# VH-VL binders against q55578: the designs that were tried, part 47

Target 1, 249 residues: q55578
Amino acid sequence: MAERIQKLLSQWGIASRRHAEEMILAGRVSVNGKVANLGDKADPQQDFLSVDGKQIKADNRPRDIYLLVNKPRDVLSTCDDPRGRKTVLDLLPQDLQRGKGLHPVGRLDRNSTGALLLTNDGELTLRLTHPRYHLPKTYDVWLEGNPSDEDLEKWRSGMMLDGKKTLPATLEVISENKDQIHLLVTLTEGRNRQIRRLAEELGLTVLKLHRRTIGPLQLHTRGKVLGSGQFRFLSPAEIRLLKKQVNLR
Key: E = the ipSAE of ESMFold2; O = the ipSAE of OpenDDE; V2 = 0.75 times the mean of E and O plus 0.25 times the DockQ between their complexes.

## First folded at step 20 (VH-VL; framework fv_pimurutamab)

Design k6 (at its last look DockQ between E and O 0.84; V2 from the best seeds 0.80)
Fold by ESMFold2, look of step 20:
Structure k6 (fold): chain C 249 residues (1-249), chain A 121 residues (1-121), chain B 107 residues (1-107)
Amino acid sequence: as target 1 above (249 residues)
Amino acid sequence: EVQLVESGGGLVQPGGSLRLSCAASGFTFSSYSVHWVRQAPGKGLEWLGVIWASDTTDYGNEFYSRFTISRDNAKNSLYLQMNSLRAEDTAVYYCARGYPGYRYIHAFDIWGQGTMVTVSS
Amino acid sequence: EIVLTQSPATLSLSPGERATLSCRASQSVSKYIHWYQQKPGQAPRLLIKDASNRATGIPARFSGSGSGTDFTLTISSLEPEDFAVYYCQQRSYFPYTFGGGTKVEIK
């Protein structure tokens, strides 16, 4: 099927979508003997797509890969950083970093830790990140401060953020002492820095933010712990559950 | 009537495995945290772990490696899978519901009757 | 883990007397202590949440107080049904822990 060329180059593991755009603008990509333009589409089954004179063969697309990473602090959840900072791909073995087309599904802030899905399945990525599917994500949130019941109820029921009320959240108080509170927060949306901004609006300071789960994906199963900076492959059952949640088969 | 009922206790040999069940009725099961607590004969109470309303689990430190908590919201049932059992695991096992809401979820307002597990050769 | 030490281990009293039960935490748990009553052959019953808040249906003769490391359960005038074992539980630090219990028995 005909796809945007930058997407094809990413799917075949040739370059990130950003780098692929640069290659296209530099005249390095051709379709059927003609230099491609940004935004052009091609179908590797029907067209002769080449990069620097080398044909990209339809049969060489990498197999679908699905990884769960426990992202540490100070690692970016992006596949490419213009400033050369450490990214989530740098946590992987070399053979997974290149040629596989892996990208993060959604994001975590630099100072947040926890569950992050990496895949080269672009259709699944588009659906999992789309607001209409409301994929639940559960976070451990450690806050400095002592929120009232009224404050927590505002958070649970919805607060104004950028002119729109947030969706209802699930809150659970795990523990608290005179200075701090530990919450589990489950969100069905992923608005920009939502937990941190809502906490600030309530006069609370976020000490630590850790994503425990993404839908059916958990960092800890049956007594096993996926440690900070480690990764694992998803099971077939996990893949099926994710696809079912977004009506993808 | 709000109710929790444990089952699946019995005699098991050391090193063996056993799965306990806790059937819930009379409340919206999926909205609550539900906990396991045990009591050795003639002894006090010991918290084992929890499944939260968000369906994630947490455990007391010494139980993490051998015990697994799960639940089936469609069946209103909580489970405790116990492996590598030892004589010290001999106890009455209770399931307990966390208090309604979100702030007192570790105060247990509903308890089952308990089920006895005996680990002996 | 937070260790809760209950004292005395046994309290022998007559109906109508005042009972004072102590729970001491190994470090500050603020006000985050619950109290339970357990009669022989029965599951525990929640009495008090967060040091002083009586649970639904608990008679006014039960009261709790304290903060930090020292907590007290008081039964102002013992009735025959109050002879039981009482446990404290902390929720300030994970994992949650119980005290060893105080048995209130008839003299």
Scores: ipSAE 0.779, ipTM 0.897, lowest interface PAE 1.1, mean pLDDT 89
Fold by OpenDDE, look of step 20:
Structure k6 (fold): chain C 249 residues (1-249), chain A 121 residues (1-121), chain B 107 residues (1-107)
Amino acid sequence: as target 1 above (249 residues)
Amino acid sequence: EVQLVESGGGLVQPGGSLRLSCAASGFTFSSYSVHWVRQAPGKGLEWLGVIWASDTTDYGNEFYSRFTISRDNAKNSLYLQMNSLRAEDTAVYYCARGYPGYRYIHAFDIWGQGTMVTVSS
Amino acid sequence: EIVLTQSPATLSLSPGERATLSCRASQSVSKYIHWYQQKPGQAPRLLIKDASNRATGIPARFSGSGSGTDFTLTISSLEPEDFAVYYCQQRSYFPYTFGGGTKVEIK
């Protein structure tokens, strides 16, 4: 089956989709001896792809890799940063950083921590990031002070953000004292910095934001702790559950 | 009638494992956090852990490595898997419902009658 | 973790008398203390929420007060059915913790 060239290059560990597009635009990619254009498709079983004059083969594609990372603070959820800041890929061994096509699925902002999925499975990435699939995500949220019951209810029921009301959220109070409240927030949508923005809308300050879960994936499971900056491979069961949730398998 | 009913208690040898169950009825089980609390004979109450409505869990520090809490909302059931049991784990084990509401949280308004676990050689 | 110390350990009183039970926290827990009653052979029963709010169905003779580190459960006039063990519990900090309990017994 013919697929977009940038997708193939990404799956083959050559470059991220974005970088692959840049490579295509730069004339670095060819199909069957012809310089490829943005938007072109190729069949890895029928066509010969080349990058910088070197042929790339479908049988040399990296195996599918699925990693769960506990992203620490001040680490970026991107494959590359022009400013040279530390990225989630830097948390991996060198053999995984390069040539595998690993990229973050979705993102956590720089100051947020917790569960982040890395994979080179482009199809899964597409599904997981598509708005049609509402993968629930649970966060520990520490807020300064004590929000009113009314404000918490507003958050639960949905609030206007960028002209659209947010989906209902689950809010559970874990603990509360004179200085802060600890909430467990579950979202079924992934709008940009949604929790922080909603808190701001309510006049609240987020002290810490930590993602516990991504769908069926839990950062800490059955006595296994994934420390800050650490990563692990997903189990086959986790992968199956994840794919099932997005109707991939 | 709102109620919780524990089961699965019994005699187990040190190092053994046991799985307790808690059956809920009379309320929307999936909407509540549910907790495990134990009480050694003649002693006070000790909080073990919780599974939230979001299906995530938290434990007391000393229990995280040996105990696992889970739930089956379809069966209105709460579970406590206990491994590597010790003599000091001998106690009546209660399941309890977290009180609903915004601020009156984690007051346990509904309790089961408990199930006795005895760890002895 | 927060340590809750209850005193006295045992309180011997007669029916009709006033009972005053104390719960002290190792650090300030604001008002976020709950009280429970446990009769022999029974599960605990929620009495007071967040220091001073009676739970549903709890008689008016039960009242709670306090903030910060010192809390009090008061039974204005003891009934025969009130002789039991009483526990305080905090929710200000994770993990949740209970006090050691106060036994109210017949004099």
Scores: ipSAE 0.807, ipTM 0.914, lowest interface PAE 0.6, mean pLDDT 92
ESMFold2 (binder alone), look of step 20: mean pLDDT 90; pTM 0.925

## First folded at step 21 (VH-VL; framework fv_pimurutamab)

Design m1 (at its last look DockQ between E and O 0.72; V2 from the best seeds 0.79)
Fold by ESMFold2, look of step 22:
Structure m1 (fold): chain C 249 residues (1-249), chain A 121 residues (1-121), chain B 107 residues (1-107)
Amino acid sequence: as target 1 above (249 residues)
Amino acid sequence: EVQLVESGGGLVQPGGSLRLSCAASGFTFSSYSVHWVRQAPGKGLEWLGVIWASGTTDYGNEFYSRFTISRDNAKNSLYLQMNSLRAEDTAVYYCARGYPGYREIHAFDIWGQGTMVTVSS
Amino acid sequence: EIVLTQSPATLSLSPGERATLSCRASQSVSKYIHWYQQKPGQAPRLLIKDASNRATGIPARFSGSGSGTDFTLTISSLEPEDFAVYYCQQRSNFPYTFGGGTKVEIK
């Protein structure tokens, strides 16, 4: 059946629907030898659909893959870096790096570490990253400074960032001493550099930022640690829990 | 009355498993961090681990491979699954509530009565 | 891990006497020490938070002091119910650790 091209690119795990729209507008997508327009439809079994000159064949749709990566520092969480810097895809075996349609779900800053989901399930990606769904993410945040109770209450309640108040956050102090504090911060949104910018607004210096969890996904399960730069497949139970949280079947 | 009550202790062979429960009442269980602490006969207190209000866990260095902490907020219950038990795990096991809020949550203001676990042949 | 050393191990006193209990940390814990009381056959009871802050319902005869590495619990005039074991605990570094305890016993 014919579907919108951006939906097909998402189903083949090439890009999110938004990024696919950018690719179409940039003239990178063709259908039957003609450059596609936003909103056009195609059927890979009956049409010659190509992206950057490479045919998208109906029989090449990859099986659904779901990976959890422990992203190390100085590795980019995007699949496309114009400077050619190391990305999270470079952490995978060769057979997973290309041809499977894997892409990151959301982002972590270059100098942040921790949990990052990679998948070729474009509909799940759209749901997990959409502002409507408030999937909780928990971070370890090591800060230099000695925040007051008033400072931490501002953070918990919400602070102005880019003209919009942040959603309430959950804070839990793991440890503290005179010049450092280790917080566990749970957010239900993923605004640009949110933890770092809010800490700076409070006069605190972020020493280290590590995403511990993405919804039900944990880097460190009982008796097994997913080390820096390592990856694992999600279990069927983890996949079902993620889909349930964003109202997918 | 704010209360925690442990259960599930008993005699188990080395290498065996045991699941402890902790029932909470009189407070909003889901809002608190809850910890496990043990005390071997005639010895002092040893912190085992925590499940935070956010739902994630942390453990003392010697316990993370064999012990699992979980909670069921709908049942106001905390659990400790212990596997590969050893003689040195013989102790009274307490569940303990962290102090209210987010900053002093490692001061234990409510404790259960404890449940005895004996690991011997 | 931070080691907490409590002294003396046993303190033999009579009712009405002052008890002074020591807790020393292997490195600075700032003010982040808690004190607990444990009576025979019972669970611990929180006495003092963060070196000096008395927990709710704890009598004024219990007081705490100290910072850095050296901490003291004082019971100004022992009552019969105060003969128990006392533990310190630090929350400055993960993992949280307890001292070995001081038993306050009747002479």
Scores: ipSAE 0.800, ipTM 0.904, lowest interface PAE 1.1, mean pLDDT 89
Fold by OpenDDE, look of step 21:
Structure m1 (fold): chain C 249 residues (1-249), chain A 121 residues (1-121), chain B 107 residues (1-107)
Amino acid sequence: as target 1 above (249 residues)
Amino acid sequence: EVQLVESGGGLVQPGGSLRLSCAASGFTFSSYSVHWVRQAPGKGLEWLGVIWASGTTDYGNEFYSRFTISRDNAKNSLYLQMNSLRAEDTAVYYCARGYPGYREIHAFDIWGQGTMVTVSS
Amino acid sequence: EIVLTQSPATLSLSPGERATLSCRASQSVSKYIHWYQQKPGQAPRLLIKDASNRATGIPARFSGSGSGTDFTLTISSLEPEDFAVYYCQQRSNFPYTFGGGTKVEIK
């Protein structure tokens, strides 16, 4: 099946999609001996792709890599930032930053912290980011003040956001004092800045947002604490569970 | 009847491991946070940790490295895996249910009768 | 962690008398204190939630008060079955902590 050349190059670990596009525009990429243009497609089974005159093959595709990162604050959930800001890839060793095709699955906003999956498995990425297969995600949420039980119930049952009611959420109160409340919130959808927006709708301010889990993935496991800015490889068992949950086996 | 029943206690040597179980009945187990609390002989209560309804866990500061809490909702069961046991871990271990409600889930309204763990050479 | 100090350690009283138990927190916990009763050989039982709310099935003779750092459990008139150990517990800050307990014994 023919696919966008920038996608193929990304999958093959040659470059990010964005950088691949730049390469194409620079005339560095060819298909069957012809310089490729932006928007062109190629079939990796039938076509010969070359970069800088060197043939690239699908067989040289990097092994599938699955990483769990504890994203710190002020780090972006993207492969590249035009402003040169620090990205989640910068948290990785040099050999993993480039040439592997690693990218974040979904994202946490700049001010949020916690579990973020990085992988070069495009199929898994598609499944995990598709609404049909959205995995539950659990967050620590620190709010300024103390919301009423009524407000918590509104949040739990669903609230209107962008003209559409949010899905029911699980809310648990971990701790509370006169200044703030610590909630454990589990979402089964991933709308843009959903937790922060919902809090705002209720007149509350999010002080801190930290994602604990992504489906079967726990940021911290038995005997293994993943500190801020750190990453680990997923275990085979974790990978299996993750794939199973999105029907990839 | 709503109840919790602990099991798995016994005698273990220092450095050994033990897994405790807590069987729940009479309520929707998966909807509640469940906690472990222990009590050394003649001493007070000590909170060990919790597994939330969401399935995530939190521990007391002294226990996160040696103890692991898990649950099997299909079996209505709570577990406490204890490793590297010490003499000071000798205690009755209770499982307790968080009180239903948004803000009262860390009030413990249902308790098991406890299971005794003795760590001795 | 928040340390809860209960006093007195032991309270000797007769049936019919008023019992006043104190729980002091190392820092403000607002109203977020629970009280438990533990009889010999039994598991603890929840008495009071969030300083002043009686749990289900708890007799009216039990009452709680206080805020900030100082809390009180009061038994207006002791019944024979009330002689036990009482614990306070805070949920204001994680991790949760218990007081050392007050033993109410028969004089």
Scores: ipSAE 0.852, ipTM 0.935, lowest interface PAE 0.6, mean pLDDT 93
ESMFold2, look of step 21: ipSAE 0.785; ipTM 0.899
ESMFold2 (binder alone), look of step 21: mean pLDDT 90; pTM 0.927
ESMFold2 (binder alone), look of step 22: mean pLDDT 90; pTM 0.920
OpenDDE, look of step 22: ipSAE 0.835; ipTM 0.926

Design m2 (at its last look DockQ between E and O 0.83; V2 from the best seeds 0.82)
Fold by ESMFold2, look of step 21:
Structure m2 (fold): chain C 249 residues (1-249), chain A 121 residues (1-121), chain B 107 residues (1-107)
Amino acid sequence: as target 1 above (249 residues)
Amino acid sequence: EVQLVESGGGLVQPGGSLRLSCAASGFTFSSYSVHWVRQAPGKGLEWLGVIWASGTTDYGNEFYSRFTISRDNAKNSLYLQMNSLRAEDTAVYYCARGFPGYRDIHAFDIWGQGTMVTVSS
Amino acid sequence: EIVLTQSPATLSLSPGERATLSCRASQSVSKYIHWYQQKPGQAPRLLIKDASNRATGIPARFSGSGSGTDFTLTISSLEPEDFAVYYCQQRSNFPYTFGGGTKVEIK
């Protein structure tokens, strides 16, 4: 089936969609011998697509890859940074950094750490990030402050953020003292900087934010840990479980 | 009635493995954190670890490499898989339910009767 | 991790007497100490949450106090069923830890 050319270039690992659009505008992309225009579509099984004179063959589409990364602080959760700052792709071996079409599923702020899924499976990415599916994500949140039971109940039941009430969250107090509290927070939505902004609304200071799990995916299993900056491939069982949870076969 | 019942204890050789079970009844098991605590004969209590209502786990420092906590909410059951057992692991093992809610979940309001594990040749 | 030191190790008293049990933390735990009672051959029973809050069904003769590093469980007038071992537990820092216990026994 015919797809927008920038999507195809992303799927083949040539460029992000944004950079692919820039390539198209610069006249670097051709379809069946004709220079492509922004918005054009192609079918890789029927058309000959080329970039800078090199043919992109339907048979060379990278296999589907699924990685779990433990993102450290100060690493960007993007596949491409025009300023050349360190991204999550820089954590991978060279053969995975380019040519495979890998991109993060969702985001973690630069100052946050923890679980981040990387894949080139665009349909899974769309499902996992779509608000309809409510995939739970669990975070360790270290806060400076001493919230009351009333403050925590407001957080659990929902608070106004950008004019819309947040969905209910699950809270579990791991430990606390008079000036700090360690929460385990489970969210079923991914609104912009939600944990940090809700904590600020309650007068609390976020000291550290770490995503422990994404749905069924965990950084630490059966006495083994995925250390900061490390990655692993998902098992076939994990892939099937993720797809099942978002009704994808 | 609200109840926790441990099983699976027994005699095991050093280096061996054993899986303990904890059967829950009389409450909504999936809504609670559940902990493992042990007590060597004539000694005090030692916290081993927890599985939270969210399904994630945390362990005492000495146990994360040898012990694994899991739950099966469909069977209302908690499990403790113990590997590489040592004589020092000889103890009564209790499962314990955390206090309801979200803030006092490490106060244990319901305990099982315990199951004895003996690690000896 | 936080070490909880209970004293005395053994307290020998008669029914009707007042029992005072001490729990000292190696660093501040604010008010986040729980107390448990354990009778021979039985599982522990929660008595007090967060230094001073009696658990459901616990008689008023049991009271707790303290903050920071020093905590006390008081049994105002001992009943025969109160002769047991008592443990403190902190929930302020992970991992959670128990004290070594105080045995309250009949003279």
Scores: ipSAE 0.773, ipTM 0.897, lowest interface PAE 1.3, mean pLDDT 89
Fold by OpenDDE, look of step 21:
Structure m2 (fold): chain C 249 residues (1-249), chain A 121 residues (1-121), chain B 107 residues (1-107)
Amino acid sequence: as target 1 above (249 residues)
Amino acid sequence: EVQLVESGGGLVQPGGSLRLSCAASGFTFSSYSVHWVRQAPGKGLEWLGVIWASGTTDYGNEFYSRFTISRDNAKNSLYLQMNSLRAEDTAVYYCARGFPGYRDIHAFDIWGQGTMVTVSS
Amino acid sequence: EIVLTQSPATLSLSPGERATLSCRASQSVSKYIHWYQQKPGQAPRLLIKDASNRATGIPARFSGSGSGTDFTLTISSLEPEDFAVYYCQQRSNFPYTFGGGTKVEIK
């Protein structure tokens, strides 16, 4: 199957998609001996791709890598930031930052923390980000003040956001005091800044947002606490469970 | 009838491991948070940890490294895996259900009768 | 963690008398204190939720009051079955904690 050349280059660990596009624009990439243009596609099984005159092959693609990162605050869930801000890739060793094709699956906003999956498995990425395969995600949510039970019920049952009602959510109260409430919120959809926006709609302020889980993945496992800014490899069992949930073998 | 029944207690040597079970019946187990609480002989109650309805867990500060809470909703069962057991872990271990509701789920309205764990050489 | 101190450790009273049990928190817990009763050889039983709300099936002679750091469980007139150990528990801050308990014994 023919794919966008920048996607192929990214998958093969040659460059990020963005950098690959730059390379293409610079005339550094060729397909079957012809200089590629932005938007061109190639079939890795039928076409010969070259970068800087050197042929690249799909067989040389990096092995599949799956990482769980505890994203800290003020770190971006992107491969590259034009403004030079710190990204989740910067949390990795140099050998993993480049040449492996690692990218975040989904995103946490800049001010949110917690579990974020990084992988170079494009197929898995597509599945996990596709609306049909919504994995449940659980968040610690600290809100200022004390929302009413009515408001919590509204949140649980679904609220209008961008003209569409949100899916029902699981809400559990972990703790509550005079100043704030700590909720455990589980979502089965991933709308942009959903938790923060819903809180805002209810007149509430999110003080802190931390994602605990992504489907079967838990940030902290027995005997293994993943501190802020740290990462770990997924276990084979975790990978299997993750793939199973999105109907991958 | 709503009830919780603990099992798996017994005698274990220091450094050993033990897995406790809690069987739930009479209610929709998957919808509730379930907690472990222990009581040493002649002593007070000590909260060990919780597994939320969402399936995530939280522990008391002293237990997160040695104890693991899990659940099997299909079996209406709660588990407590205890490793590196110490003499001071000798206690009756209770499972307890969080009270239904948004804000009172941390009131424990249903308790099992407990299972005794003795750690001794 | 929040430390709950219960007093007195032991309360000796006769049937028909009023029992007043105290629970003091190391910091404000607002109203988020629960009370439990534990009879000898039995599991604890929930009595009061959030300082002043009786749980289902709890007799009217049991009442709770307080806010902030000081809480009280009152048994207006002790019945023979009320002689037990009583524990307070806070849910204001994680982790949850129990008091040391007050034993109500027969005089």
Scores: ipSAE 0.864, ipTM 0.941, lowest interface PAE 0.6, mean pLDDT 93
ESMFold2 (binder alone), look of step 21: mean pLDDT 90; pTM 0.923

